VH-VL binders against q0atu2. Designs and how they scored, part 13

Target 1, 119 residues: q0atu2
Amino acid sequence: MLDKKARIRTSREYRNVFEKGKRLSGRFLIIYYVENALDNNRFGFITNKKIGMAVIRNRIKRQLRAIVREYQGQVKNKHDIVLVARAGIGKSSFEGMEKDYIAIMKKAGLFARNANKID
Key: E = the ipSAE of ESMFold2; O = the ipSAE of OpenDDE; V2 = 0.75 times the mean of E and O plus 0.25 times the DockQ between their complexes.

## First folded at step 4 (VH-VL)

Design p5 (framework fv_recibokibart)
Fold by ESMFold2-Fast, scan of step 4:
Structure p5 (fold): chain C 119 residues (1-119), chain A 122 residues (1-122), chain B 108 residues (1-108)
Amino acid sequence: as target 1 above (119 residues)
Amino acid sequence: QVQLVQSGAEVKKPGASVKVSCKASGYTFTYYYMHWAKQAPGQGLEWIGEIDPDDSYTNYNQKFQGRVTMTRDTSISTAYMELSRLRSDDTAVYYCARVFEYDSSWYGMDVWGQGTLVTVSS
Amino acid sequence: QIVLTQSPGTLSLSPGERATLSCRASQSVSSDYLHWYQQKPGQAPRLWIYDASSRATGIPDRFSGSGSGTDFTLTISRLEPEDFATYYCQQYDSSPYTFGQGTKLEIK
């Protein structure tokens, strides 16, 4: 699914995003984000046990990865971004999560302006 | 500099309650869970429970359920553990320690408080 | 709950010798959730090895962790005087999170 190079993988990398990054909260998601020194974006996903059982957490994580993958071309390059699912996310629809993600990313200024238009 | 500083030693009578504090500094308090552990004289470590300072989520070891309450005050970056209905076998050093949670995984307790000795005696 | 059994309970060795400390779990524990701590008298525990084999910051190369499933080992290749302490293993895989009873390294 999401390429290995595009994933945040170590606790040290997650800590860097949390400690140095900016935070923005949506309805179902919180994002933490910071510029990196790489040539690409990297994403991390956190679905804490307080969200629910493993089946629910795994479903949410898969859906968030799918959403991120769908919109990866619209994200401004050179960022490490961590998505943290809020407790209420288990009650949301896929469309609700997607809408929240788009809204947060636009508000953070992380979506490239006119991503679908070449002029 | 990252550190956790705990409140001082307490002497309590059986049946009383004790509230231990753990003040965090040098990091963003809400980004790490705070765990509490007990160490009775001459014994090993026993996990009591955890709190997420961001939203006050708590999870307690069943052995202490009903007697322990964990809280926090984000304005002063301080976590609290209150243990009620004290017994002589609650005499122990109590530690707070932080844990970073990521990708649903837990890492070790990388920073610990100095410990608080609680003595329960008649 | 998962019970962690450490052996030996006490290990008497001299500086320069190799120490091998065992931690056995009553059921399988993922390596990502098995950690080791060092504790000296009057002090708080200190994280030594995390995720079964990763050395914490500042921990000397003579320390190594290994193992998976139910059997985990902490090895000290050449003991230094400052290494004599009590070592605890801990699992984070299943609540309630548990510690072993400890292995005390003491000088002969």
Scores: ipSAE 0.088, ipTM 0.709, lowest interface PAE 4.4, mean pLDDT 88

Design p6 (framework fv_recibokibart)
Fold by ESMFold2-Fast, scan of step 4:
Structure p6 (fold): chain C 119 residues (1-119), chain A 122 residues (1-122), chain B 108 residues (1-108)
Amino acid sequence: as target 1 above (119 residues)
Amino acid sequence: QVQLVQSGAEVKKPGASVKVSCKASGYTFTSYYMHWAKQAPGQGLEWIGEIYPDDSYTNYNQKFQGRVTMTRDTSISTAYMELSRLRSDDTAVYYCARVFEYSDSWYGMDVWGQGTLVTVSS
Amino acid sequence: QIVLTQSPGTLSLSPGERATLSCRASQSVSSDYLHWYQQKPGQAPRLWIYDASSRATGIPDRFSGSGSGTDFTLTISRLEPEDFATYYCQQYDSSPYTFGQGTKLEIK
């Protein structure tokens, strides 16, 4: 579960990311992202009905939050990022979603290049 | 300004087809579902179907399945609804409307076109 | 399909009065997927309340929505002349998405 500070919470904030942000599509995910004026990152998650029934959509949403949480330390600061699940994600494994997330975040230039080298 | 502008009124004969357009402006066309609804004279609203402009996914109300086709042209931010084999009871105002899916909720249809009156008469 | 039944079909009131409009679903509808629209003659519908209880941008605070499960309500605390219109509830919980038949709010 992401902290309240790390969540996009209002419709205005979601629309801002969609209208002003950049878009990048992966195999199972689309991300929309824009720099914010805060000192932290915020994430939003969209799972639409074409994915499947509520139980499937809720599973996908939980798994995406878990993936984002695991990799949050690698994400470049000051971004609002919305993850939109594509229809095919319902047939993906957790590992498949994770790999797709990493690939699109790297392609977007949103992962810090020197993550964990200092440690 | 965010707006949806529909094509003008049409008069058609029974058996013909009609294609109504809905031009979007002021927002990212591919990021919102586009819905179509019918309103017969003096009646309420009836959902016809939806299209997601980004991938052209469509879902139609079974009542119209086989007679309705929804398409879009992303180069001009325009959605289309074509209704074939027109009958007198297809006489109605047809509306397009957008929907934004929110992570914690489904938003309603927050922006509507002005409507297109289609009259089917012989 | 989920059938939405609105009551009353017509509500005749005067400015200053309280209006209560009901929407009943044939099956349970998540509050997140129930919305209300206002429509005036010759105009397109306008989103009024979304997610059962959230007022759309620019909608006066005299309007409130409530409810869950199968029973939803739109309340207008003190009617103004501009509030006389037809109100539709709509569910977006399952396809085909459906509207109620509408409640026409008319001046007495």
Scores: ipSAE 0.016, ipTM 0.660, lowest interface PAE 6.1, mean pLDDT 87

Design p7 (framework fv_recibokibart)
Fold by ESMFold2-Fast, scan of step 4:
Structure p7 (fold): chain C 119 residues (1-119), chain A 122 residues (1-122), chain B 108 residues (1-108)
Amino acid sequence: as target 1 above (119 residues)
Amino acid sequence: QVQLVQSGAEVKKPGASVKVSCKASGYTFTSYYMHWAKQAPGQGLEWIGEIYPEDSYTNYNQKFQGRVTMTRDTSISTAYMELSRLRSDDTAVYYCARVFEYDSSWYGMDVWGQGTLVTVSS
Amino acid sequence: QIVLTQSPGTLSLSPGERATLSCRASQSVSSDYLHWYQQKPGQAPRLWIYDASSRATGIPDRFSGSGSGTDFTLTISRLEPEDFATYYCQQYDYSPYTFGQGTKLEIK
């Protein structure tokens, strides 16, 4: 479960990310992302009926929120990010979704790629 | 400004095919479903089907399945609906409309094309 | 498929009156997937109410939607001349996605 302030909740906010954001596709996920005017990141999640039954869609959504929460500290501040589940995600493992998320976030430049360089 | 612009009116013979276009502008074409609906003269709306331009996923009303094909061209932000083996009862105005899906909800068809009149006559 | 039945088929009222339009589904429909459209002659439909109760952008607050399960209602608290049109309900819960036959709101 993400904090209420870290969640995209309204159709207007989702629409803004889709209309003005950049897009990047992974194996199981598509992300849309745009810089926001806030001092925090916000995440949205889309799982539609083509993914499967409600039980499967709800499980996927819970797993994606858990992954996002775990890696929230590594995401560059001031972004609205929407995760869209692709067909086939229902057959993925938790670890498979996690790897895909990390890969696409790094590719998007939303994670730090280099370690701190100290002496 | 967001708009959907459809191709012009068509007159076809029974048994022919018609392909209607719907050109999107003012938004990210691949982020919204495109739906097609039929309205016969003096009648209500009938859903034909949908396409998700991002991956070309399609879902058709069984009443039209086997006669309808929905495609898109992302390079020109245009969706197409082709209806084959036309009958007199296919005479109707055909509409395209976009749908934004978020947080497991369907937002509804918030932007519509102007409609394309297709007349099927001998 | 889910059949949506709208009643009445025609509703004759005067400006200033309250209008109540009904949409009944042949089986249960989630409120998140029930929408209403307004259509005037010669024009494309316009999204009016989405997810059973949410007004679309620019729609006056005299319009309200309600309902769940099989029974949904569109209410207009005080009719204005521009409100006379045909109203359609639609469900997105189960494919094929279907529309009601429409309720024509006409001036008495």
Scores: ipSAE 0.070, ipTM 0.708, lowest interface PAE 4.6, mean pLDDT 87

Design p8 (framework fv_recibokibart)
Fold by ESMFold2-Fast, scan of step 4:
Structure p8 (fold): chain C 119 residues (1-119), chain A 122 residues (1-122), chain B 108 residues (1-108)
Amino acid sequence: as target 1 above (119 residues)
Amino acid sequence: QVQLVQSGAEVKKPGASVKVSCKASGYTFTSYYMHWAKQAPGQGLEWIGEIDPYDSYTNYNQKFQGRVTMTRDTSISTAYMELSRLRSDDTAVYYCARVFEYSSSWYGMDVWGQGTLVTVSS
Amino acid sequence: QIVLTQSPGTLSLSPGERATLSCRASQSVSSDYLHWYQQKPGQAPRLWIYDASSRATGIPDRFSGSGSGTDFTLTISRLEPEDFATYYCQQYDSSPYTFGQGTKLEIK
């Protein structure tokens, strides 16, 4: 799972990414990202109420964390990155979310051309 | 400086419509939901509805459904609330306020517009 | 809808005294979704306490929020003249989002 130091934890940290960062939208995901002054990447995950009931939101959040963990080694260091699930994500498969994540991270220039997967 | 600036006071007759604007500055307009609330003279606050400026998703309080429409124009960072078929009990100060919907632990309305007085009278 | 009932409706106190303002919900509200606002006459409301117990930026430490479930409290340990205002609680747990009717804190 993602180490505590690799997670965005406070409302202040989330707001910093949203106010100062760049935004890129995929089919199921939006990412907000900004370079940080730390020695590592930090990730945040947001599944708001327009996605569906708590059971669905919690499932999506767990799946997104798993995807981020699988591709952690491909992400350019020293970035705060927040993943926001879009309303349609509840109808996506795990593979669909994974493909969207890879595509958006590559477009943002945060991913290597070839993404390695933890099997 | 982060601020929300609303349009000026309006006086309307019963049955008319009013459209209040809320112009955002100092932050990324599409990163925060915009909420609208009503406060009748001497009364408390009442939530009208919300809009996500990113995709125009709206959610209205059922009490105002059928009479309220929320829209936005991202090119000028402005949100709008239109209330139709006005009645005397719609006389109130209307506020816009932003919410950071994208935090798991942060949903307070931290920035408010100055308010727009709408008076409905014959 | 969730109804928030604030008590007392009016609280008359002197500077230096402790104020305790109550907000009771008709159904359980997660503390992450309960917020308090301060409003002075002729002004827009201002976020005061968010997530039941976190002070908004610039709010003095004499203000504290507490509570969970259906019972929430805003406490002011030692009133200052600038604290006299109307305070509203608000729930953001379920739509329609609702505010309490307010507690007016006035100088005795």
Scores: ipSAE 0.014, ipTM 0.641, lowest interface PAE 7.7, mean pLDDT 87

Design p9 (framework fv_recibokibart)
Fold by ESMFold2-Fast, scan of step 4:
Structure p9 (fold): chain C 119 residues (1-119), chain A 122 residues (1-122), chain B 108 residues (1-108)
Amino acid sequence: as target 1 above (119 residues)
Amino acid sequence: QVQLVQSGAEVKKPGASVKVSCKASGYTFTFYYMHWAKQAPGQGLEWIGEIDPSDSYTNYNQKFQGRVTMTRDTSISTAYMELSRLRSDDTAVYYCARVFEYSSSWYGMDVWGQGTLVTVSS
Amino acid sequence: QIVLTQSPGTLSLSPGERATLSCRASQSVSSDYLHWYQQKPGQAPRLWIYDASSRATGIPDRFSGSGSGTDFTLTISRLEPEDFATYYCQQYDSSPYTFGQGTKLEIK
């Protein structure tokens, strides 16, 4: 699980990322991201009701947190990043979500070129 | 100064339709769902439905399904609720209210319009 | 549909007294999806307590919310004249989203 310091916790903080940030869409994910004034990165996760039942939304959210945690060391410092799951994500594999995350983070310029896993 | 401003009072005959507007300002219109609620004179609140302004996703209370249509115009940050085949028991104040859907909690309706009185009489 | 039943329907009290308002759900509601609103005559409702226990911006600390499952409570520790209003609970856990019928807090 991500440390509480690395999580976007309040609706006000989520609104800041959406209102001031840039948007980039992948196949299963949309990211909103903005530079912060902190010394660390923070992540938020949105699995709204368009995705499906609570059990599906909770599974997707857990899987996305696991992916973000695995690659957190490759993310450029001082960013607030919100991952929004698209409606079709419920039919994706874990590997499919992971590949989409890597692709969108690289396109956003938030990953180092030729990034490797942190574990 | 975040606010929702609704259109003015309407008087309609039974069988007519009414379209109420709700203009948003002071925030990014597409980041909040817009909800609509009914309050008949002297009564409590009843949820009618919701719209996601970013893609026009709608979800209606089955009690109003078939008579209610929710739309939005992102160019003017305005949401609309149209209620058709009006009856005398549709006489009520109608409210719009926003909900931030992009968090795992905090789904309270934190900003409301001032309300629109719709009177249905012959 | 989840039915929310508020009790009492009317609560007559004097300033300085403690008020306890109940909201009972017909089935379990997650605390993250139970909210309270205050409404005065001629005005729109105002978000008062969200996520069962969090005070909305500007709400005095004499107001507290509590509860889980099917039983939720709004408590006002010492009533002020401006607190006399109708209070509605609302669930956002399951569509259709519903409100309780309201508890009217009136001056004795």
Scores: ipSAE 0.016, ipTM 0.659, lowest interface PAE 7.1, mean pLDDT 87

Design q1 (framework fv_dusigitumab; at its last look DockQ between E and O 0.07; V2 from the best seeds 0.00; counts 0 for: pae E 9.7 > 2, placed apart)
Fold by ESMFold2, look of step 5:
Structure q1 (fold): chain C 119 residues (1-119), chain A 122 residues (1-122), chain B 111 residues (1-111)
Amino acid sequence: as target 1 above (119 residues)
Amino acid sequence: QVQLVQSGAEVKKPGASVKVSCKASGYTFTSYYINWVRQATGQGLEWMGWIDPSDSYTGYAQKFQGRVTMTRNTSISTAYMELSSLRSEDTAVYYCARVFEYSSSWYGMDVWGQGTTVTVSS
Amino acid sequence: QSVLTQPPSVSAAPGQKVTISCSGSSSNIGSDYVSWYQQLPGTAPKLLIYDNDKRPSGIPDRFSGSKSGTSATLGITGLQTGDEADYYCGTWDDSLSAYYVFGGGTKLTVL
């Protein structure tokens, strides 16, 4: 479970990432990211209405949180990062989501060079 | 100068297909979703679906599922909408529209093409 | 029968104020952001209001938007002849499957 300090919590904080951040798309995820003024990373999760009903969206959100928690030690500090689930994500396995996250984070250059490898 | 320019008017027989093009300029084509919206004569706007030009990921309104295909060619910054098995009630103006990326989690359509008239008759 | 209900028409004299309502439900306006579109005769729609109450660059502040509960309202002050157009509200609906929905449209006549 991510620490409360490591979560994006307010609508204003989410909007800031969407308005000022960079965007990268994967097969199941879209990631927005921007440098913050904190000494830590913060993560946010959006499961838009295109995915399905609330129970499905909540399940996906929990799975994404677990993936982020597993790799959070490898992420470069001082970033706000929002993961947006794409409409087809419900058809993906947990492993599929995990591989997509790893690929996007590598493409964004957000994994620290001196951190443990994520494979 | 952000712009969407659509292909010209079409006249089709029932049962045929039509493919409308939408060429984007003045912005990074792959960074914004494209929606397709139609409007029958004297009637309101009807949403048809969206495409993410970065990877061709699409979502279609249930009414058009199985008859509509949305595609794109990133090398020429062009989106396409093809509607098959045309019927007289498909007579309408068809629009493409760009979506705000940084808005709330639900998008507004900030740039529209000029529209393409498709007439299905006889 | 539109999911979002707008009056079919409204009218007012130049310089007056007019409002256009958009009534929906908890599955659309009640849970999602509302946009408004202006369609001048013979032209494509233009985004007028997004995120309930925000104006894109180039839209004058005499156009305003608001949302309360399951209803949204477009306000136009200082009415001009050039405002004669059809106006549509739009938002996402989540009652069956997520899809975008427009109101039925409101024809504004400047008398």
Scores: ipSAE 0.007, ipTM 0.631, lowest interface PAE 9.7, mean pLDDT 84
Fold by ESMFold2-Fast, scan of step 4:
Structure q1 (fold): chain C 119 residues (1-119), chain A 122 residues (1-122), chain B 111 residues (1-111)
Amino acid sequence: as target 1 above (119 residues)
Amino acid sequence: QVQLVQSGAEVKKPGASVKVSCKASGYTFTSYYINWVRQATGQGLEWMGWIDPSDSYTGYAQKFQGRVTMTRNTSISTAYMELSSLRSEDTAVYYCARVFEYSSSWYGMDVWGQGTTVTVSS
Amino acid sequence: QSVLTQPPSVSAAPGQKVTISCSGSSSNIGSDYVSWYQQLPGTAPKLLIYDNDKRPSGIPDRFSGSKSGTSATLGITGLQTGDEADYYCGTWDDSLSAYYVFGGGTKLTVL
């Protein structure tokens, strides 16, 4: 599980990332990201109603949190990052989501050089 | 000044179509969903559907499927709701309202248009 | 005969406290956040509460929300004549397909 300080919790903070952040689209994921004034990274997750019913959205959200946690040590410090699940993510495997996450984080320049899986 | 401004009142005959516009200003149009909600005289709020202006994805309430079409034009930050095969019971005030989604939660409909009165009469 | 049930009316005197209930099921209030909307006569609705218990900027703390199980409650303290309005709860429903639903509305009269 992510530390509570590593989570974006309020609508105000989500709105800030969405309005001011940079956007990168992957196959199954979109990320919005902006540098913060804190001493740590924070992550937000959006599995919107377009994905499907609550059971599907909750599964995707759990899998994304697990992926983010596995690679949290590789992310450059002081960023607020929101992951938005795209239409079609429900057809992806866990490995497919993980690969997409790594690719977009590298493209964003948010991964430290030689990023490695924590677990 | 975040604002949604709707087109003016319409009077239509049964069987016609009506197209209501909703122009957004003061915010990033593609960052918020637009919902359409109607209210007949003396009645409650009835949700009709929504559009994501960023990709044109739409979802419609079952009652309106086959008769409603929601579209948008990003170049002028305007959303549209077209209702066809009008009946007298479609006489209502039609509202657009924006929604910000975060953490799989809808913030709630925090900004509303002023409403468009549509009267269906012969 | 809305999916979400509210009392049709409620009344109280200025300065008193009132609560408005909203009852649903596991597919709506039981599984998603509740919002509350205030509609003054002749105007568009206004967001009063979101995420069960949070207030947008500009909404006084006299207004509060809560949720327990499949029911939600809007509380208003220190009633003022300007609070006379229709109040609606709303939430997402994950029954056959995900869609938004409103309660039937409650008319608040401050006498």
Scores: ipSAE 0.430, ipTM 0.830, lowest interface PAE 2.6, mean pLDDT 89
Fold by OpenDDE, look of step 5:
Structure q1 (fold): chain C 119 residues (1-119), chain A 122 residues (1-122), chain B 111 residues (1-111)
Amino acid sequence: as target 1 above (119 residues)
Amino acid sequence: QVQLVQSGAEVKKPGASVKVSCKASGYTFTSYYINWVRQATGQGLEWMGWIDPSDSYTGYAQKFQGRVTMTRNTSISTAYMELSSLRSEDTAVYYCARVFEYSSSWYGMDVWGQGTTVTVSS
Amino acid sequence: QSVLTQPPSVSAAPGQKVTISCSGSSSNIGSDYVSWYQQLPGTAPKLLIYDNDKRPSGIPDRFSGSKSGTSATLGITGLQTGDEADYYCGTWDDSLSAYYVFGGGTKLTVL
């Protein structure tokens, strides 16, 4: 799991990202991202009922957290990033999810120039 | 006809393992999750866990983590629940039940097996 | 000690209406769809209500479900002797320690 310091936890923090951040849509994910005043990145995850029942939502969240954790060290620092799962994500493979995450993060310019794990 | 047919009654000693089967028919096996629910005599329903037959992804109730293993064989549309380190408290009727996939608004367990009685006694 | 709380028993005469309550929290009833199950003596449970208020095919309109906040209610009108059974509410839970949760069950006696 992500460290507590790497998590967006409060409604206020989420609202700030939605109101002040930039939005970018992928195939399975929508990301909202904004610079923060911290020395670390924070990630938030949103899954809604359209994705499915709680077991599915929890599964998706777990997978997204795993993906984020895998690439965490390669993301430009000082960002709050919220991942919103799109309805179609429930039918995606883990690899497809990962590919989409990488693609959208690249498009957003959020990966460091010296990132090593990015295809 | 859509149905789930479970294996027969089991009698086990404490410390042993039991593996109950649940064969599905009349529908696409991989499109529905399979849940396992047990019920001790005179007691309420207790959820044990679920498996996604499409990829064998599972979720277990915390109470059974480490003791329960849910698997499936898609070639014969059969789900399995194995419970190890059996105790007398595990004596119960065990049910399998399906839940529709995420793309549906139907999230209830709409089809149940007939139940399998598992008795644990010395 | 169930995550969802139901009255242990309810009773009414034939033809009357009964309601069975199910109380939960924001992590279960408050965030997901509630189902109700009927279990006749010596039989497997049967889905009675799903998605808070929907009836599967074959379930008469005498049975109804509703949800408000963190509570759900099953209603049975025109009570029949054949309705004597145990009734369970259930829902998916967002907590990390539980995925599906049942109520403790309610025994309905037809007087």
Scores: ipSAE 0.022, ipTM 0.700, lowest interface PAE 3.8, mean pLDDT 90
ESMFold2 (binder alone), look of step 5: mean pLDDT 90; pTM 0.934

Design q10 (framework fv_dusigitumab)
Fold by ESMFold2-Fast, scan of step 4:
Structure q10 (fold): chain C 119 residues (1-119), chain A 122 residues (1-122), chain B 111 residues (1-111)
Amino acid sequence: as target 1 above (119 residues)
Amino acid sequence: QVQLVQSGAEVKKPGASVKVSCKASGYTFTSYYINWVRQATGQGLEWMGEIYPDDSYTGYAQKFQGRVTMTRNTSISTAYMELSSLRSEDTAVYYCARVFEYSDSWYGMDVWGQGTTVTVSS
Amino acid sequence: QSVLTQPPSVSAAPGQKVTISCSGSSSNIGSDYVSWYQQLPGTAPKLLIYDNDKRPSGIPDRFSGSKSGTSATLGITGLQTGDEADYYCGTWDDSLSAYYVFGGGTKLTVL
């Protein structure tokens, strides 16, 4: 879903976000986030085996990437953000995941007010 | 035995719609994605989209967005692909395919239907 | 044109080795696993390789896959006449709307 430079890829990079980042949980998602020294945001996705079989986990991961990509322009620059799917996400609708993501990002202060607003 | 069996060949005129079926057997139909792929004579494979039969999630390639509709009927383990506003360039063999067991970001198709030839001509 | 580039054809004699390349970008091969499909004349495609280098049950080990950066390679050793087919690479692309993409295909002729 996301350009290669916008993705967190290595276990070391994920560990850095977990150890140094802030945490905020929603109904279906937990985010861990930390400011980075880069010129762009990077996103990571974790779908644990507790979510379900590989088919379900990969569907969830694709849906989350699609949601993140859709709202990417509204996210404050220079952050590494990891989305961790909670066990209940496998029974959520796409819209349910999207609403949870928006709520969490707003609560974390990671969405810019009036981003992409046409007035 | 795991098998996907598709409906027979269709001949349509420009502007018509075609609906191809794909009947699954030998596995739990609702647990695997069904993908639709087409191939014009002598040409390569082109991905059209996917459906997850358990919850009817669909994802379509941008090129087909607005013309393609993928559905399923779990009572008869059958997936459908309907393509509307047919044009001569839609003449192709249409395949359904099941997704194999895969890792977090892998995507591949291990069981394929035999193909359905769709000819669009006046 | 295909987003993933393959040579249109390759040829080799029985018993030889051949490699088929698949070149993409950071949004596809650089970001996701590559699969390979074999299509014999008049038949549906068959999965040969998944997860870059894994074989499904029943696929002989003379078929192998590898990936480096934004390119992938299918290797076939001990070529047999029955290997004459079209070969396609495929992967998930996240540059546009998250869709699966195939290479243009490579016709393997065993002379």
Scores: ipSAE 0.014, ipTM 0.587, lowest interface PAE 7.9, mean pLDDT 84

